# Ledger of designs, part 4: VH-VL binders against MKRN2 opposite strand protein (MKRN2OS)

Target 1, 223 residues: MKRN2 opposite strand protein (MKRN2OS), of Homo sapiens (Human) (h3bpm6)
Amino acid sequence: MHCAEAGKALIKFNHCEKYIYSFSVPQCCPLCQQDLGSRKLEDAPVSIANPFTNGHQEKCSFLLRPTQGTFLREYDGRSDLHVGITNTNGVVYNYSAHGVQRDGEGWEESISIPLLQPNMYGMMEQWDKYLEDFSTSGAWLPHRYEDNHHNCYSYALTFINCVLMAEGRQQLDKGEFTEKYVVPRTRLASKFITLYRAIREHGFYVTDCPQQQAQPPEGGGLC
Below, E stands for the ipSAE of ESMFold2; O stands for the ipSAE of OpenDDE; V2 stands for 0.75 times the mean of E and O plus 0.25 times the DockQ between their complexes.

## First folded at step 1 (VH-VL)

Design b8 (framework fv_sotevtamab)
Fold by ESMFold2-Fast, scan of step 1:
Structure b8 (fold): chain C 223 residues (1-223), chain A 124 residues (1-124), chain B 112 residues (1-112)
Amino acid sequence: as target 1 above (223 residues)
Amino acid sequence: QVQLVQSGAEVKKPGATVKISCKVSGYTFTDYYMHWVQQAPGKGLEWMGRINPNSGGTKYDPKFQGRVTITADTSTDTAYMELSSLRSEDTAVYYCARGPYYDILTGYSPFDYWGQGTLVTVSS
Amino acid sequence: DIVMTQSPDSLAVSLGERATINCKSSQSVLYDSNNENYLAWYQQKPGQPPKLLIYWASTRESGVPDRFSGSGSGTDFTLTISSLQAEDVAVYYCQQYYDYPTFGQGTKLEQL
């Protein structure tokens, strides 16, 4: 028995004039049963990157997760997403009606947007201090939380804008940040979830063309 | 449709400065970085630098820093690359190329749309 | 800076046959935190600018035919064209964007 581990990519290959998705190239085609080891595939297999990561292993990143459950199991594409910012020690800082939370667990399946490049060691050394100082201000007390304009997203984006300003960059508004960084990743995540669930249930997924996932309908909020 | 249209070929003498334009259409100019890439005859592609048209912030490859200046004019949706102190080895095709935002600081990325290229010939 | 080395410098392949081009980086371009390889592939046809084919080592750019695929991780990468078409005659370049972007020297693909 073979099981995919968390973090492993899916693969897509072409056989029988179909696109076939699986966790690994099987020994035989699931549609025609022909041996794939001795026969040449018309197309080389393509890797589909896993869009989810353990957020507690991501340094200096903006994270998204479902408010309830996990992306692969329970997320329906419409429910609220919760956001946070990681420090360098596996702690996810996030803002809720209970104030700023510092989570050591619960973000093991997250969408991650890196805020620093690998070679920015100087900023990384100051990151935990900046994030903690930002988070202890009176602006992020529990009684200041409000669903529409002072929530988990505005907390995270305000910190990101503080970093941008410190680096001499222009601030981003919610629409700009969402469109440029969040939407492309949630779109890829939705496609991956569809493929993953089908492969998990049936062992493979077949289509004539790549399926495109519509953006989740507006109704779920970022808190 | 996305288009990047560059200014025409230039012939310059050694020691001169050249300024190449790249006018964009079909997308919001400030939503992407604009990069410049040199392709000399017999050599490969070499990244020169980039600009964030939204902020005016630039980053250059250290090899070109001090000789290259990249600017952007958001009123005309045009990026510019200026190369000074020209030598015969600067004879090359120069491309502008669009890059997506992958991170908030560097702007390093692959390049999804390219201009047609501008040949700069440096001769005496 | 990161040095990108391609092999071979040139190859000739018959129509309908598989072409493979290799790219090696002088250091890993895999970022452990997000498990992504900062590696792209381009096609440059005669008289044209480069065209993006593959990014994140294996993600195909929109509009690129299925016969093009990318594979590899860390320092060793491969671009594969499963069944060569006449229009695929071009020079191919790999590019890293882990640090200041750098390109390989190019591989010239010709029809045999």
Scores: ipSAE 0.015, ipTM 0.498, lowest interface PAE 6.8, mean pLDDT 84

Design b9 (framework fv_sotevtamab; at its last look DockQ between E and O 0.02; V2 from the best seeds 0.00; counts 0 for: pae E 18.6 > 2, off the site)
Fold by ESMFold2-Fast, scan of step 1:
Structure b9 (fold): chain C 223 residues (1-223), chain A 123 residues (1-123), chain B 112 residues (1-112)
Amino acid sequence: as target 1 above (223 residues)
Amino acid sequence: QVQLVQSGAEVKKPGATVKISCKVSGYTFTDYYMHWVQQAPGKGLEWMGRINPNSGGTKYDPKFQGRVTITADTSTDTAYMELSSLRSEDTAVYYCATEYYYGSGSYSHFDYWGQGTLVTVSS
Amino acid sequence: DIVMTQSPDSLAVSLGERATINCKSSQSVLYDSNNENYLAWYQQKPGQPPKLLIYWASTRESGVPDRFSGSGSGTDFTLTISSLQAEDVAVYYCQQYYDYPTFGQGTKLEQL
């Protein structure tokens, strides 16, 4: 894979009974060296969406980033993630031992979870005011920061629950929000990081094609 | 069978207040948002506001700023829409309509409608 | 506010013929996270309340005849009646529910 835009997109295709991941479909199969003209692929290639976005371009969203470095380059899969909430003007509100920070930069490679659902009428117009008012509360002063129970995540989740309550919807506890919204995205991100780094280093990444092993309960066969 | 039954037609003078009821049956009142929609004679539909009967939470279109109040009485399964400071341009049929919601999500379309209440504002 | 514009304002169609009504939104009503269009279609007959026909742009409400279909995505939507029946003479409204609900101005469908 020698594309000038390497790292901007990932492609998955099958050949040699393998799934092959790359930045674009290569001219020749990296495993068998056969020419991959349009008739040589069993199925059409599938594009794999980049799970990371510039958080400063995301409105009314919950953002995750590594505390140090970026997801694609430095993140080790184990280090803490820092979270924040975006306003409608490119600012990321986040809570740390220094109090509420209002970042105009630093979140260019983030996992984004949109918080403003369709049918939350008029919330976009009120968002920046409510976020600022929430954030200037005495609850989020620097000396109130506490790693386990009063941190960037509890700051963000409390604001999310204020929005849900205003919309007459059920509040979410940390476990519920994490399992429903965060875990699926961090799983996709981890897979993407693994693929991206392997492709960046070797030009491609290979996995076995899963085989269907399900059999009808009656055994049956093909008739 | 789901039924939304609204109160009868009203004739009001400019400056008066009107309060319309919408009594529901055939579904769990607190499982649906209740919306109110205005339709002037020979004209289209305009959304006024909604209430969540479970929480009492309301949302209003800013166009009706300070004039519309939507309430719900869960003991009688009845929603109300009160419109104050009536003007001749408020002459319209007013509909209640339901929106199913579940948990943190909403189905967002108007499933069931009342028969409509004609309000005539004249001097 | 999201402005909904229908075309035509009125049309006349013979029984058994196809009727097509268009609806355009001033901004996309497609929600990327669930890939759903927050658009509904209603039928209103004289002296009656609107009746839901289609939601999520293409999902037919229970009890609505299969001659009614919805299509489109983002900003451009169409309601199609494949074979007009006499009972279909009505005004049809599109509605977005992405933000504060707004309706199109209505399309009056008449029999030729």
Scores: ipSAE 0.195, ipTM 0.613, lowest interface PAE 3.7, mean pLDDT 85
Fold by OpenDDE, look of step 2:
Structure b9 (fold): chain C 223 residues (1-223), chain A 123 residues (1-123), chain B 112 residues (1-112)
Amino acid sequence: as target 1 above (223 residues)
Amino acid sequence: QVQLVQSGAEVKKPGATVKISCKVSGYTFTDYYMHWVQQAPGKGLEWMGRINPNSGGTKYDPKFQGRVTITADTSTDTAYMELSSLRSEDTAVYYCATEYYYGSGSYSHFDYWGQGTLVTVSS
Amino acid sequence: DIVMTQSPDSLAVSLGERATINCKSSQSVLYDSNNENYLAWYQQKPGQPPKLLIYWASTRESGVPDRFSGSGSGTDFTLTISSLQAEDVAVYYCQQYYDYPTFGQGTKLEQL
């Protein structure tokens, strides 16, 4: 039962001069037990979007998932991540010591990075063919797999760079791609995981409101 | 000129471990995969495994897996092959051989060979 | 594993005559994507390491005499020495590197 829990958003609301996170807005504040019903518009709950998506619903995307377990349950922040590329039908192409795999399932809780812009119709029409042709190359045979160099990440990045080249765009090295596209999303995911697990355990999570730095009083210029 | 210089001949008892070195010169050590090949007396060539000196990544033939360890020291431009649990059947000449690294984990032909190291396993 | 089978096991040829060694792979070593055959030929003289002769089935290594040539595609390959010289007496091996490297059993070339 791959738990439908991966799609639940978190809610942030302000009360007791704190940010309180929960799966839903409670009737009463968990800190002071006051009724939360009469809220000022300024105190409206903010939905925190779930950074995880069903990878099989993400077309033409770069996907990340834990090699073992799920982000929300077992991922400890140090575990290896597995990466893949989706076709237009949600099949996830990924490279391992077993060669290129085409997964129809198993990526239901993934971080996704869209690789195509909505206006790239020509590339979208050829995407599946291009991905298949790329994946059938001898470069991605099982015996060529190497953990530190020729791995799931290099497979995905090489394909991405082929697409970029075909579009007349500049290629990205591993560092550039990671910093620009992967790191921001994994940071967001990490924060979400922390909140999610805390809420699951305690029912809510509390943080301090960023102190509005009191603007120093504009010194009234004595005329 | 490219040179691969291997360590000298070894005599070992059954159950022992042998470690052979291969020092390279005349090229950039990290530009090539280092392979090890076994040749029993009067027999053919058998691939044992390889290492990427840059990453330390290794691949082994299943026949030798669990007994063979290949390492590389980039500071000394030296590769090593260690074979444990030696048997009489391990009596052979062992060669280091280089494969140019084209990227993408490519396997290719062996460009340069060491002179070979004879390992004799006898009771 | 790809099995490489050479034929014959031994060959005796007169000086100046053509020597032909065949190598067969249990599966194709042709990459469809680049149309290259992942096959090499080596020469080994007694007490010496193997020496590369041919790679990519037909490309001659630098310094190898023109009398050596490689041909074939897919599963069937041939090493040809157009005119045998005395220095060509050796054991010859084919090797595939499509998958994990494997060698033929070797062909001993002798002078008649």
Scores: ipSAE 0.324, ipTM 0.719, lowest interface PAE 2.0, mean pLDDT 91
Fold by ESMFold2, look of step 2:
Structure b9 (fold): chain C 223 residues (1-223), chain A 123 residues (1-123), chain B 112 residues (1-112)
Amino acid sequence: as target 1 above (223 residues)
Amino acid sequence: QVQLVQSGAEVKKPGATVKISCKVSGYTFTDYYMHWVQQAPGKGLEWMGRINPNSGGTKYDPKFQGRVTITADTSTDTAYMELSSLRSEDTAVYYCATEYYYGSGSYSHFDYWGQGTLVTVSS
Amino acid sequence: DIVMTQSPDSLAVSLGERATINCKSSQSVLYDSNNENYLAWYQQKPGQPPKLLIYWASTRESGVPDRFSGSGSGTDFTLTISSLQAEDVAVYYCQQYYDYPTFGQGTKLEQL
């Protein structure tokens, strides 16, 4: 596995009985100002998995991005999302009112859902041909675009189901695909955006540390 | 330009078999289901069945099941409908028509139609 | 199976006048999950195959004149030609595709 999917863009560390989120371990604790150098932390910092990736480096994947702007800078959680399918060279095939586009750029901050499982033997060798042949079909002409049922999402899901059929697998309807694969990732993305923006604005973000049960203290009563 | 070109008119005797071809051009043959529709003289349209040219999977109207066989040849982009044990009631125009595949199990409207093939069953 | 019933069986309309064709299904063709009506209308001129006019009950196919419109939901649907032209003389069929495709019996539209 060469999965550097999270990187070190956000970290979580424990200090002052709080979980503190930041872009890097600061020299001093932002709450108590104590020096954090040289492993004075209770636990090693944990890297927070980045839900976004450069879609042009993803092979054979379903991608989501905002139709305008990027997730981290502009997305408000209510704006339209656009979807596409990558070929083996990072070209993003996507369908809109302008027909099928083959984007070499614009998907650098995407949610990615890998479509090939390890046991889908031979599919990577045929992927680019299947995707190109599918995409040149008359079904995806610009004038056939419809916002509700013949759109970017139906294009991508129809291709996915063609691949599943070619591999002898059960197809997925829109509700099944969305619930199983899309919603969990968009929820993680929403949480990550919130953390990222708070850290960008304030330098850090804090939550309570859920400490485990401890023995009752021994001593006198209340002073 | 999408084209569905059917084989020519046929005259058959009762009890015979007819096989009608539907050759496709202008789209990827395996992207669409192929349907067959019967229209008796002066009557309406009746769905007979369909094939997925990619998988070979078929579905038939019970009225025709057992007498109709729908096949596809992906090397020539041609679908076929074979109707056996012909009766005089089978005199009709037969159309091939395409349905775009939108997902598992769903049906759709028919986008493109062949020109029709008249089959006459006479004594 | 879903039975499609059109009315009238035949209709004569003067050029420039409005023509209305009704289609009723034996059960709803509205799929609640996506709120779409799985209903199409076809025009068939003498000696020609059917031609798609309307799908999803109200969406005009590309190249279909604005005088054709579809409406209705659930079990009751209507095709309207707002101003009849001579070229509109044809037989019109509704078709459901909620389940195994079935067609109405057809409505013959003639020039009065």
Scores: ipSAE 0.000, ipTM 0.400, lowest interface PAE 18.6, mean pLDDT 82
ESMFold2 (binder alone), look of step 2: mean pLDDT 90; pTM 0.915

Design c1 (framework fv_zigakibart)
Fold by ESMFold2-Fast, scan of step 1:
Structure c1 (fold): chain C 223 residues (1-223), chain A 122 residues (1-122), chain B 107 residues (1-107)
Amino acid sequence: as target 1 above (223 residues)
Amino acid sequence: QVQLVQSGAEVKKPGASVKVSCKASGYTFTSYYMHWVRQAPGQGLEWMGYINPSGGSTKYNEKFKGKATMTSDTSASTAYMELSSLRSDDTAVYYCAREGYDSSGYYGMDVWGQGTTVTVSS
Amino acid sequence: DIVMTQSPSTLSASVGDRVTITCKASQSISSWVAWYQQKPGKAPKLLISKASSLESGVPSRFSGSGSGTEFTLTISSLQPDDFATYFCQQYNSYPYTFGQGTKLEIK
């Protein structure tokens, strides 16, 4: 990726009986042009954190990124996502038709799911060796890659399950892991992308108060 | 043909040690975990632990920690299980078994040795 | 430890019968169950993995089902070669644990 847009938060504030989203609170309301000094907002503005992070700065994490382009600029909500596992030194391990790749760049705008609990310091010290040993086994050679059953996701999930079992924890199948950890984050990401692009195009985005809306899954596949 | 061949039956006195071997052939020895399973006379199966032959890392059932030691020799494609300070209740058939690996991940123990009978008697 | 309980402990049946063996886990193990067949004096043989995946070379009369805490092994049309002891095994968490076994005997 040529540029990362991680770190661009959105602001939500209430004025004119509307929820208004922007990159910052403007000097004047875009709807009524009234001056928005801090004392004229009934409620404090809410910061909506960017759900994307630089994956090369995330340790011991499961990462998702679009196969082509970035989430904020190019992702269409329908294209497949590529997944990987980070080590403690900025490298993203991922499995493709070319075998296990060890990427030092390209994951600067990713959804990140931390895999270690705060009290798992011992596992963190062994993580890089375990990941490398796992990744060099004959199971993850290029000729074994298969889009539906032996792909980037099964590679990552099998490693996660090895870690869970080593820590005395329950294994998760693909449906369990996806529903519990991936789906909530991709839904949040989809909402953020929609707001971000509207604000980029128009300078702000407006919804009625109160808002009750659920974003359905877009149906993009995981590789 | 994938196969595991174990060493022959052993008769030991209480307090002795015994080392059972399991020689692999027909596959890449370092690509699969090797498990050890015991079966006392007339009883069910009991998991003892595994060794990863590629790195030598082991995982033991707590019940067998301090009693069993698993090792491997990659140049000989052989796994070993040593039992120390033998007691009469260590009398059992000891199996080595390979844990299968395919596109769905790890699955069951797909290849088993023929078993080694260890009898502890005075 | 996860306790695996099989029922029945013994089952008497005739050639051609449909038989079902049940395995219950003391806590959820998703689909991480394997089934083994053991004949007297022989090592166990893997029949089914991940609750329902038939091992290569195993006759199609064998099938597995279940998820969570209750699993079943079914033999749809017993053959003489099927009289043996059957074990379920969870590989969801360490230590791996086996059921106590079900002995299938000629009626």
Scores: ipSAE 0.007, ipTM 0.495, lowest interface PAE 11.3, mean pLDDT 85

Design c10 (framework fv_zigakibart)
Fold by ESMFold2-Fast, scan of step 1:
Structure c10 (fold): chain C 223 residues (1-223), chain A 121 residues (1-121), chain B 107 residues (1-107)
Amino acid sequence: as target 1 above (223 residues)
Amino acid sequence: QVQLVQSGAEVKKPGASVKVSCKASGYTFTDYAMHWVRQAPGQGLEWMGYINPYSDNTKYNEKFKGKATMTSDTSASTAYMELSSLRSDDTAVYYCARTYWEGYSYGMDVWGQGTTVTVSS
Amino acid sequence: DIVMTQSPSTLSASVGDRVTITCKASQSISSYLAWYQQKPGKAPKLLISDASSLESGVPSRFSGSGSGTEFTLTISSLQPDDFATYFCQQYDSYPLTFGQGTKLEIK
């Protein structure tokens, strides 16, 4: 009945010796048409967490979103991702050909990577000032924007490295940051998107998940 | 350091069987599916199948069904591929290669060095 | 089975050249395509997955593009280390299938 929104989880339940994925437990099993309200489920349904968050509610975080549209509805897995850094007041700082933008909306469906570690004492209190001071430098003016080397990602990574250096930690290059923090989240997001779209189009998705099938191209779904 | 190390070269007579091993190190063995790919001399790559060490589930290329048997030993972090009823056209280099089974990419990012199997009388 | 056809089968080029290798699928494979480099006597090396996603540690001169049935691998400025055989591989459907290979050799 309801389409999943950014804040909604998917439901996985067992019936007919299959794992069935849907937005909610249906009244009848889609495979055998049995009434599920008659205690026909042997195991409790499992909630599959939505990997996307409202970035405006995430403090001191690195955010990813599609440049056009949203992850769940429009993202094709190939189009460019836009990145930004949150302050403590719901503003997403991001760099484009128009310079540094301070967005109060538009990042409601984002992948979020927290940037403050438990031992970064005092950084939270200075975060908004550091980010604003960093962002107002001449390095991030509109005419300095360049798609390949001076873009939203290099803006965000340079700030992250400034924070790491201030905390006495080693700087990360683009490959190191991407592999350690970005890739694991984008892989999880891709799996979720595939399940979400299959359920949205067909109402449910079915697998034999006790026997994991490594079949992402064929099945378009997760086990 | 992530590494796949395969057993040494084998010379077999027609009708014999051969079992090739692939020992994994430097990563969690059960997080990755193990594929087997062969390459006849001077020819291209041919996918044989995979095994998921976590579940022991296997998927075979139909050409190798009943001919190849894939197994794994999680305690030894080793995958195996056995070929039965060898013929001269089974002469090839046999590779093991991994893919991340929780991911959607079947890009085989780490490969064994290859095991040469020669079938001759 | 999905048949993968590469062109050209052999390509002669000089250091510094821009080279393009094409891979065609007999039916749509979306973006479920990988590119590999193989040097004589060595195992293949993954360069690109998901048609355009550059593998960690692979030089930025390599790029992939395409979707559906037509894909390309481009080397923007050929280096001596790039002379090798290149294979595309689809993972849309079982069995997984490789192209026949493109041998890149010195002119």
Scores: ipSAE 0.000, ipTM 0.397, lowest interface PAE 21.6, mean pLDDT 83

Design c11 (framework fv_zigakibart)
Fold by ESMFold2-Fast, scan of step 1:
Structure c11 (fold): chain C 223 residues (1-223), chain A 126 residues (1-126), chain B 107 residues (1-107)
Amino acid sequence: as target 1 above (223 residues)
Amino acid sequence: QVQLVQSGAEVKKPGASVKVSCKASGYTFTDYAMHWVRQAPGQGLEWMGYINPYSDNTKYNEKFKGKATMTSDTSASTAYMELSSLRSDDTAVYYCARDWKYDSSGYLPYYGMDVWGQGTTVTVSS
Amino acid sequence: DIVMTQSPSTLSASVGDRVTITCKASQSISSYLAWYQQKPGKAPKLLISDASSLESGVPSRFSGSGSGTEFTLTISSLQPDDFATYFCQQYDSYPLTFGQGTKLEIK
């Protein structure tokens, strides 16, 4: 089974003095119906990066996915997110009422937060052992699962803090980790989902270029 | 150029409220947390709390819960700190200061408050 | 709360002197300590973060050292522009806390 959605980028191009978003440059402009193949676009189309990655291809990363369904199809922006930690071999470790699960599939459309800096080679070599040892402790048995204080997020954050302590770095509380690493990525994801769904429903999404001069687009701004 | 510009000095009577503003320029307002710190005359610095302008999430020093209210206006790139039920011991210079940018690319340590407003003097006297 | 204690509270020195200010934390803060300089009538200025990392644009005569519970700020050859109050601040845990300050004044 192949799914092209998880890795699919959007494109933005200019025609009729509007910005038009789509999956690919159409043969005809959706606004004026002019053949775009006969007249090349004045400016090259811009690719908008997909904020979702295949979590099974991300090493040593914190992953988020909707508890039910996928970000692009089902996520409503309000339902709970499920989190996990990847090892170096495509396995996503995550904690639920069934205990610690080691998933080889299911995280193909995830938000990924890398946990190791490029110069942390020593930790990367020990990562899989540390994660497995952490995950097999009695703290993460099924009967210890509690929705508010002993859940998938506290499992992942406790492991992250163990890594930080081992590297001589200070621990982060839930609020600090969420604000510094999670919120920026979920913000970008929400904007992408809005564009993606509009394009899926209508074949394209159109926006006016900003009339204000105070905030010109920088590196891929919406217009 | 990155700067924080605060509102002017205020003189208030006991029991009044005061709202101090802090206008940011030269950077993306929503990328940095904004801290509030006060300094009573001849005294040291006291951390009051911070606001994340992106989420409107706040964290207060327990001493200021129910006393200080932090808000932000993203369209104006301005943070606000309101003190209610003023007492003479609230007389101080109030500073806003930005935290280091929240890093969405990985592990970065906290690096302190690198840009500060000029301060707003609040005097509470009868 | 983590209590930060500076010593001395006041320090009299002459231009060209080597001066050292000490900051002690009531519990271990690893290296999560910043140093600020405050001149009369002005806001604090960040000098050093992570106990020993000099902020861009700060003169090399300033240096920081220490870890755990004891930290020092050193000015190797005092200049006229350095007469100010100096504060340490921990960022190990909330609430963020500052030392009481060390006033560096002309001898």
Scores: ipSAE 0.006, ipTM 0.446, lowest interface PAE 10.3, mean pLDDT 82

